# Designs tried in a protein design chat: VHH binders against BTB/POZ and TAZ domain-containing protein 3 (BT3). Part 24

Target 1, 364 residues: BTB/POZ and TAZ domain-containing protein 3 (BT3), of Arabidopsis thaliana (Mouse-ear cress) (q9syl0)
Amino acid sequence: MSSSTKNIPKPPPLPCITYQRFQSSTRKPSSLMRLVPKEALETWDKLFKEGSGADTYVETDNKSHFPAHSSVLAAASPVIATLLNQSRDKNGNTYLKIHGVPCEAVYMFIRFLYSSCYEEEEMKKFVLHLLVLSHCYSVPSLKRLCVEILDQGWINKENVIDVLQLARNCDVTRICFVCLSMVIKDFKSVSSTEGWKVMKRSNPLLEQELIEAVIESDSRKQERRRKLEEREVYLQLYEAMEALVHICREGCGTIGPRDKALKGSHTVCKFPACKGLEGALRHFLGCKSRASCSHCKRMWQLLQLHSCICDDSNSCKVSLCWNFKEKMKKLSKKEQSKWRLLVENIIRARNSLGPFSSRSSGLI
Short names: E, the ipSAE of ESMFold2; O, the ipSAE of OpenDDE; V2, 0.75 times the mean of E and O plus 0.25 times the DockQ between their complexes.

## First folded at step 10 (VHH; framework vhh_7xy4_2)

Design C2 (at its last look DockQ between E and O 0.02; V2 from the best seeds 0.00; counts 0 for: pae O 4.2 > 2, placed apart)
Fold by OpenDDE, look of step 10:
Structure C2 (fold): chain B 364 residues (1-364), chain A 120 residues (1-120)
Amino acid sequence: as target 1 above (364 residues)
Amino acid sequence: QLQLVESGGGLVQPGGSLRLSCAASGFTFDSYAMAWVRQPHGKGLEYIATITWSGGITYYSDSVKGRFTISRDNAKNTLYLQMNSLKPEDTAMYYCAKSSTGQPYTFDYKGQGTQVTVSS
């Protein structure tokens, strides 16, 4: 009974959200207040602050009580509306208990429900608590504000793990991503924090996920680097071949075709690889131990590579081009395939150079 | 001028009852939540009971729940605390407090207080 390992399709790669740096126009969170007349906000804020006519109260962990208007709270949050109704006693009395967060945060939260007024410094201080409250009591406007604050540089290496966990619990994907990116960017520092240590104990699965994400990121970076390096090698080979053809056809420096007198033309060679190749060719021509010489071996490889790319080997002025082409026909299929692949890669690399990429060979 | 004047305190035996009154003036009494707080000798202030502006909602500390009843007469601008089944632990200075504007029911203004002593 052959257990058909159902090919679970690999989850689609996370969209490389090119974080176009949305230059967050520092629209001061004050811009949202621009839509409501100041007098209206002040009226509601005053109502909250004075508590006049309050028919309910909010209780916090420290047994502090906030006067509140049930109608206002119920209008601001459907969750609170339900809770107030559930708390209703036989006398019609209602209450709201908000526990597990600082009383200051609760105060800010309730105030926000009335007028959306807040103090910026306090918001920054209690942003995580307010995020939780906004999530639990379904206050999207406050949640958005909290997310905005968190996205404006509030997160650091010391709090990133805590913020990540909270963001996950509150279904704030944007902040999750920001936190994850921070972890990946500076894993060494983040993993040394107390937040990480605590998380490791309390949520080992999250640790594993984060580590895996880091590993994956590193692997991708490594692979990208490898590909770039490989591309560079192919381009160098291409340049070398061009130089080889130039030298053999036109001559360059001290080396030229046998049938043409090297006109000492002081003309700056357009082929950056010519200088190096000239030396290599000179060596190759003078070397008595070509079979054992590493430099000669490289030259042989280059000549062979040229022969693989050259379409006109019969008229080609590159030395041994025809010979190598004939030799290539006698190679094993495997070897032929290797050379073919190499040629393809070189051509691919060449073609990837847009028409304008004059590689200024910065000879450092 | 805002004034809160407590009365009704005194000496009572354990198990006895007292009724405290607080006469409020100088503010719109029926617009503010009121509270009773007490301070035992050498101890901090303790919140014991709160009542909303309308008298519709009352809250009690666990220490007095079931024994004390806070009430108000808005027509008379008077706050009451009925204290039953008094214990020696209830010995304290009792204050009437007005809710503050802009803060969690912080009762920032209190009267001069009335002494309640429960002793055999």
Scores: ipSAE 0.036, ipTM 0.416, lowest interface PAE 4.2, mean pLDDT 83
Fold by ESMFold2, look of step 10:
Structure C2 (fold): chain B 364 residues (1-364), chain A 120 residues (1-120)
Amino acid sequence: as target 1 above (364 residues)
Amino acid sequence: QLQLVESGGGLVQPGGSLRLSCAASGFTFDSYAMAWVRQPHGKGLEYIATITWSGGITYYSDSVKGRFTISRDNAKNTLYLQMNSLKPEDTAMYYCAKSSTGQPYTFDYKGQGTQVTVSS
């Protein structure tokens, strides 16, 4: 043999970069749940707990020390690697001081560096401390786990502003977006909380950013509502044009061509606009001041729209269709484009209907 | 200059109550999370309670949960600890701490503290 492994302990493997849990799950396991064998994680967790071969210690605020392995810590965190290179106690031992957090959070943090093992209830209890530790010591896998826990019902309207500020300080983009979404969704409730009032005093630039986001979101919602309302109007116009053609060709209720037998006002009609249009048509046919009558204005507009769509130049049964086709040709270019755009929008709205929409009865 | 001044300690019988106060000055109180830390004689520091900027998130150690309540009054720049059902093991020097500017949920230790003694 060219090399010897006698009396040289094996280096510990690098920590797993995934945060997969090994507790039971109701979900069918994916291939990702097999990235690290269970026995390997248990081996590293045992090494952490037993401390065999430790060359370093971790000191907490409680004057507690627990043994650790500098190679494992340095491999897991580049920040810790730097700190260990610089540390010596009075006896010459390397050490890592983690102060300013509860000692249980420190224990959980270091355990995670070895094996990614954790107890779920304790993780939820210390999630904010662990998020900060993962940021300070550059441990992305722990940061992702903390994000997952926060994202699953931990955040509410009473704490969302506090969580947002902490997430920004830890550069946690996903939690920032979750918090922003809550602010946008229920701005009235969130803006009345103590968290908002404190943030308004202490961080006015963040308040400005949030208010601008809420205003922009409201503008988008208003624009979507306007477009939906416009689409509904276009569909009503299409239904009115269908009803007009139906009445002029076949007759409906108490109005229709002279050569058709009428069914009377108590019959139901497949065309939903027919009843409303019947009265407008009757008024239009009898009005002596049609050119200036406000009641007739709607019928003039409907006839003009029909003439723009109608492809049946010789056999169209709709009254005045030919007259309006000729009138359209004599309008200014600006007025012609207005009517053509309106027709295009009406057809576009009709074409967007599904095959079984209750509003799609009629044209074919 | 930054200053944290604890008060409200004293001698109390087991089962009794005390309310500690921490007056803050020299910094924007609203911008920091706060904590209460205690040190029994001859022992290390124990983080017993923390509170975020608005008070929306609190933490309590298992040794005090259900008996102690942390609160803050941002208008008065004051942190409070209501201690009920006191036990002899609660005897300690109590300090308030503020969070660090660069690490917002880790805490600098400050102040001289206030002594709490629980004895018959």
Scores: ipSAE 0.536, ipTM 0.846, lowest interface PAE 2.4, mean pLDDT 80
ESMFold2 (binder alone), look of step 10: mean pLDDT 86; pTM 0.871

Design C3 (at its last look DockQ between E and O 0.02; V2 from the best seeds 0.00; counts 0 for: pae O 12.6 > 2, SAP .696 > .668, placed apart)
Fold by OpenDDE, look of step 10:
Structure C3 (fold): chain B 364 residues (1-364), chain A 120 residues (1-120)
Amino acid sequence: as target 1 above (364 residues)
Amino acid sequence: QLQLVESGGGLVQPGGSLRLSCAASGFTFDSYAMAWVRQPHGKGLEYIATITWSGGITYYSDSVKGRFTISRDNAKNTLYLQMNSLKPEDTAMYYCAKSSTGLPYVFDYKGQGTQVTVSS
């Protein structure tokens, strides 16, 4: 019985959230109200509040009821239209039952269907319930409003897991992303919350997904850091080599070519690595134990590296350049490849420095 | 903080009249239906009257219908209950209540109450 491993399609890669700073134009939710005359809104709100001419009712949890107009509800939501039609009794009476959410949220929801009016504080309080209602009854305008509220700092460490789950259920990708980002940013705090504990029990798959996302994020961060550090090392090596050439050709400080009088000129050396290299060279020249000395070893490596990069070893003033080049020809292919790779990396690092990146050596 | 403060209660003779007031604060008064409920001594809460957000519709229990009138002044955030032709049976603690739906089914909050005693 060959267990056909049904190729579960790999979930689409999480969209690389190029954080384009959507400058959330703080369009105050008040801007949407600007397109409708205030009098019109008041008229509809009054109709809702007074209930005059109501031909249907909304039933909520706890056997609560309030009057409504079937025509208004049906016009506002095709889902509600269908539900009302289905509820029609022999006498032509209709009703709408909305259960599972607080009666206050239902009231707000129905009010919104009339006039789009709401109380800001109540919207904030019941935003999750209203999100669900807007989703279930296909009210896009309310859904957008809920999303806006959620995106304006409503989400915190304590509620992020609940919001995430709800956003997923309501197909609100934006809020899902925001929540995920929050989880990734502060996993330690979020994972200690009651929301996480409950989620872990009720939805272990989600926990796994979130953990994986965190791990991946950390891995990427670490890799980025590693690459940056590596690049820095290559750049330092490049600078050191430049300094070496400078010292050997022109002289710098107290060290220079044997054939040239060191012009004591206080000219500020343009090569930041010269000072350090000068010391290293002095040591190298005076060291009686070059073979066992760690400093000398570093100098040897630098000289060898130079020889690998130098195109004119016959005329090169860098000490031992020609010798190292000849020695390199005798190295194993593997070793030659290592040096080649190192040179390539250094050149790559150098080239990555745009023409203008004068490393201002901020000597702090 | 949401507050409902009832006033206007007292002792009255049978056939007399009282006007109760309820001062509302801490919420948008004109966005909520309001109600009066009463609790006779040793009895449960009884719905008396409800008024919609704008005051356009009023509801009354059969026990007070024709005698009591609920009204509101949204500009003053005040709910009123005019009680006429009072009977001994009307003796109770009277509470102002915020109704969530505008019908006498769910009350979110009630005040501290004002005592009405109808006695000869």
Scores: ipSAE 0.000, ipTM 0.253, lowest interface PAE 12.6, mean pLDDT 82
Fold by ESMFold2, look of step 10:
Structure C3 (fold): chain B 364 residues (1-364), chain A 120 residues (1-120)
Amino acid sequence: as target 1 above (364 residues)
Amino acid sequence: QLQLVESGGGLVQPGGSLRLSCAASGFTFDSYAMAWVRQPHGKGLEYIATITWSGGITYYSDSVKGRFTISRDNAKNTLYLQMNSLKPEDTAMYYCAKSSTGLPYVFDYKGQGTQVTVSS
């Protein structure tokens, strides 16, 4: 049957429902409760339980009632203050109807308004009922307590979509953020749940918002990954250029200038790119078709890049450095700009290395 | 236009089982949380089980936890209550209830009910 005796108010509609990035609170219920002496809480809890001087009552669906004090309820909740004033008869008697929820949840709710006292296991059992009541009656301290309980492992992939919808309806930004983070972190698993399927049918605007958030998060992650990959390439090029100079000046492994003693192919070198570059350089020196060889093209490009950075134009030991410096002067302004930009990026990547850099370079 | 029709009640011996059904019409069933509420003769209403839109969150009163199972079939617009290990104390009129819009733990409408009697 329909009921005209519903007493739990609906909260005002939100003017605009959007996802926004918010930081989660780390505060605990006990930190809030430590601001009040225990004796004061016990006094109010006794008043609630004994009901001495009660001037109103709270009615529940099971035909039970809780004697109550209108001044305490009105002080704790501006919504309850309004409802009590609306129910006041010509003799000054008032009442508060809370229907549609279990009477145990109502008892815990009213007790909290007096004293903030609760039994922890029962609070966990009724946390969602109490969250809704705290929202409807505007009791922020109880709402925060419910949020803390939910944030302690209550939410999983099977219930996250239902919790998200409840959190949006109760304007619980912290839980909305937690749920959104779970959706983004494991989208495939969450999007396969019955909760997602039902939300798709019943609230397609929310589904669109969630999908857009996942795509945006993936785009940011992919862009960050792309930038890290680019920086890795720039650092590899820098290490290759350092190794080239080292080989041309001092020799390394099985290749180097005629006037240097070579240590062999199994030596360890402090220039990380030397071993990889040694093979490429040896191929380059022996290749009969350097101009058209794809393996030699990388060496040509490395020599060109070195020439753009090198300060030792006529005294440089790197082969063909002067030739490539002259070749660079003959390039179009567009081509020169491309090489200069690459050099700038390489230098920036090198300069951003921390004191504990652990990079290494494999040229190929 | 909104309608909730309960069925599946009857007389059963202690220790027996029943399955209640609630056929819903006149509203978008999967947009609402649903509940089973019972009323023993001469007594008030007891909220015994609640289930959210998708079934991802359920609540059971201590009096039925472990013995009763709430479920829903959104394709059939039907709510179910599987009742096992029935006791004489489970004798009551059983109603299904629909949540208020946007508040899945506030229930503002119930059907006409189906009687369950547990007696030897």
Scores: ipSAE 0.619, ipTM 0.868, lowest interface PAE 1.9, mean pLDDT 81
ESMFold2 (binder alone), look of step 10: mean pLDDT 84; pTM 0.852

Design C4 (at its last look DockQ between E and O 0.03; V2 from the best seeds 0.00; counts 0 for: pae O 13.7 > 2, placed apart)
Fold by ESMFold2, look of step 10:
Structure C4 (fold): chain B 364 residues (1-364), chain A 120 residues (1-120)
Amino acid sequence: as target 1 above (364 residues)
Amino acid sequence: QLQLVESGGGLVQPGGSLRLSCAASGFTFDSYAMAWVRQPHGKGLEYIATITWSGGITYYSDSVKGRFTISRDNAKNTLYLQMNSLKPEDTAMYYCAKSYRGLPYTFDYKGQGTQVTVSS
């Protein structure tokens, strides 16, 4: 039947920033040739500025109108498409009303819809205006650009709570996370700000959420520190057991077997725990009430630990090693499990050291 | 029932200073961002300064930046504009505006205004 070829508006040019973010950083020439042509950006930017063939307009607070193209605006935003379809002025023309923001921000917003062009310095100045506009009109590419700018050091302890509330209202999850991280890292400073005090009054549920997040983060940090402290204790026990074997077999400093020549206090010992162990072992050997002495208790425990690891039943020079192996067999199942778990943890801590660790000098 | 009442306008010589006040009632003041807007005779509105709920974020137009200071006292439900180094170009009706809740850059109400005239 009768057909009319209608001119379809030129598609908007590819966004410069979004397109560059999707480009691969390859050394192949073909990937570099896919950059958006400057002429395409200039064409759409010129169409915006000149308004040739405009069929609608954008109304702002300043009694002026920007001529506009309904097909471009509708393609950029489904919200704008709906608003244009519902609008008519006295003369039957469609329009888009954007009030309550500075006209400069509206200009930048509409320009972005055409060409994705913007001036960097002005973008930073109006970033929050543009974030709100991009949310209200559902323009994800502009919203992502605003998020990138905010994530580059814009947020500080004085504004973080205000930014957090704005980001929640605009459904900007990435900025909410950035703000939450800042609250957790410097809670004392942030909680003393005016932003926090106002939020406490106006949005107490958010305050509770933030406090709970800080408490949970502190609990995780405390558990991590406790585990690191336990690992340090396990490594010290392993070093003490190495030193005990060394002293009993070869002697070190002023202590050792009677059938070995002692090195004396001037010799540099390669076992890091020897100096600390020497006094405890000397007390242990000379104590008349070892069974009930609190100073000897730790030495008894160290000997028991050694016996659980030692595999030299006949040739071990560590005192009482065989006796403790026999004693271990006669302990209750609960006590046997306690010692075995402790030994496993000590070995696990030792095995987790890298070959270049400063604590692994006994690895030599 | 919502009311914004501006005061503190008047006649000033160039280089002079004024402090505008806006008394707010009928809404929870500290839940809203606020703005000062001005309208020179026969022209449209210019948003010259905005302030968030706590004052943690402020915006100033280039025409007033460095000369004007927006502030708020949430305990008194009052918005202020300190205007220094006034110029004849600052002659306008000055209005107080309230945001939509949670959207500090979408303003939907203005008071009756206060006239500022800067003339030799």
Scores: ipSAE 0.555, ipTM 0.838, lowest interface PAE 2.2, mean pLDDT 80
Fold by OpenDDE, look of step 10:
Structure C4 (fold): chain B 364 residues (1-364), chain A 120 residues (1-120)
Amino acid sequence: as target 1 above (364 residues)
Amino acid sequence: QLQLVESGGGLVQPGGSLRLSCAASGFTFDSYAMAWVRQPHGKGLEYIATITWSGGITYYSDSVKGRFTISRDNAKNTLYLQMNSLKPEDTAMYYCAKSYRGLPYTFDYKGQGTQVTVSS
């Protein structure tokens, strides 16, 4: 009996939260106060509240009973229309049973179907229930309103998991993303909530998905950081090389070409790396243990790097440039490739700096 | 927490009038029908009147019909019972009640009550 493990297709990965900075355009919920005359709304609201001429009723879990007009409900929701028709008894009486939500929410829901009237505070209080009702009974206008409310700061660390689950069940992708973003942003706090604990028990797959999303987000952040750091290093190297060329060709501070008198001109060097490099060069020139010295090693690397980039090694005033270039020809292809890649990365980093970005590189 | 606080009870002579008030809190007052019930000493609860959400429809028990008027002010979250032509038989503890099904004769919560005594 070969248990055909029905490959339940893995739910599509949670859409990569492109952190588009939802500029919270504080767009004041433009209460699309649809220019419905107030009198019209009041008329429908009155009809609902008074129940005059009601031919049906809505029953809630608490056995609460709301008189209603079948024609109005049927017009507002095709789902309700179907349900009312199915409930029709031999006498022609109909009813609508709405269970599983608070009676207050049901009242609000039914009221909304008549006049779209609601109390803001109550709407906020029962927004999740109303979202469910709007979804189940196919009331898009109410659903939109609920989504708007949820998107306006209603979601917090304590309720985010519940909201997420509900949003998923109600096919509200926007709210799903908001919730996911919140989870990712503050996973520590959210994972400590009762909502998370309950979710972990009731929906372990969701927990896994959320954890994976957090891990992925962190990984991306780390990678971005790494790339930025690398870029910075490449830029520093570039600056160092420029400084090296400057020092070797023109002189800077106390170090310069042998053939030029160092004009003591206290002129502020345009190369931020010169000061550090001057020290490094002095050390290098005076160091008796160059082979074991970490500072000397760095200088050697810089000189070698320069030689890789220098197009005119024969006339270059940078010390050992020609020698290093010749040495590079004797390196293995693998090593040559490494140096080439490094040069490419440095050039890339340089080119990424717009013409105006004077970075003050502090050589540590 | 849901609260219903009755007031306005007291001693009145036969044929007199009294107006009871009930302050409601802790729930959406205008979403529920409200009722008045009473309990005479040593007797069970007796239904008096119900008013719908908006106050558009009222129901009365036969015992009080024509004498009592139930009303509400949703803006004030207050339920009222105007009692006219009071009789000794109207002596009871009067309770404001939240309707259970929005139907007459049903309630799920009642206040602490206010005593009405009709005596010569």
Scores: ipSAE 0.000, ipTM 0.259, lowest interface PAE 13.7, mean pLDDT 82
ESMFold2 (binder alone), look of step 10: mean pLDDT 84; pTM 0.863

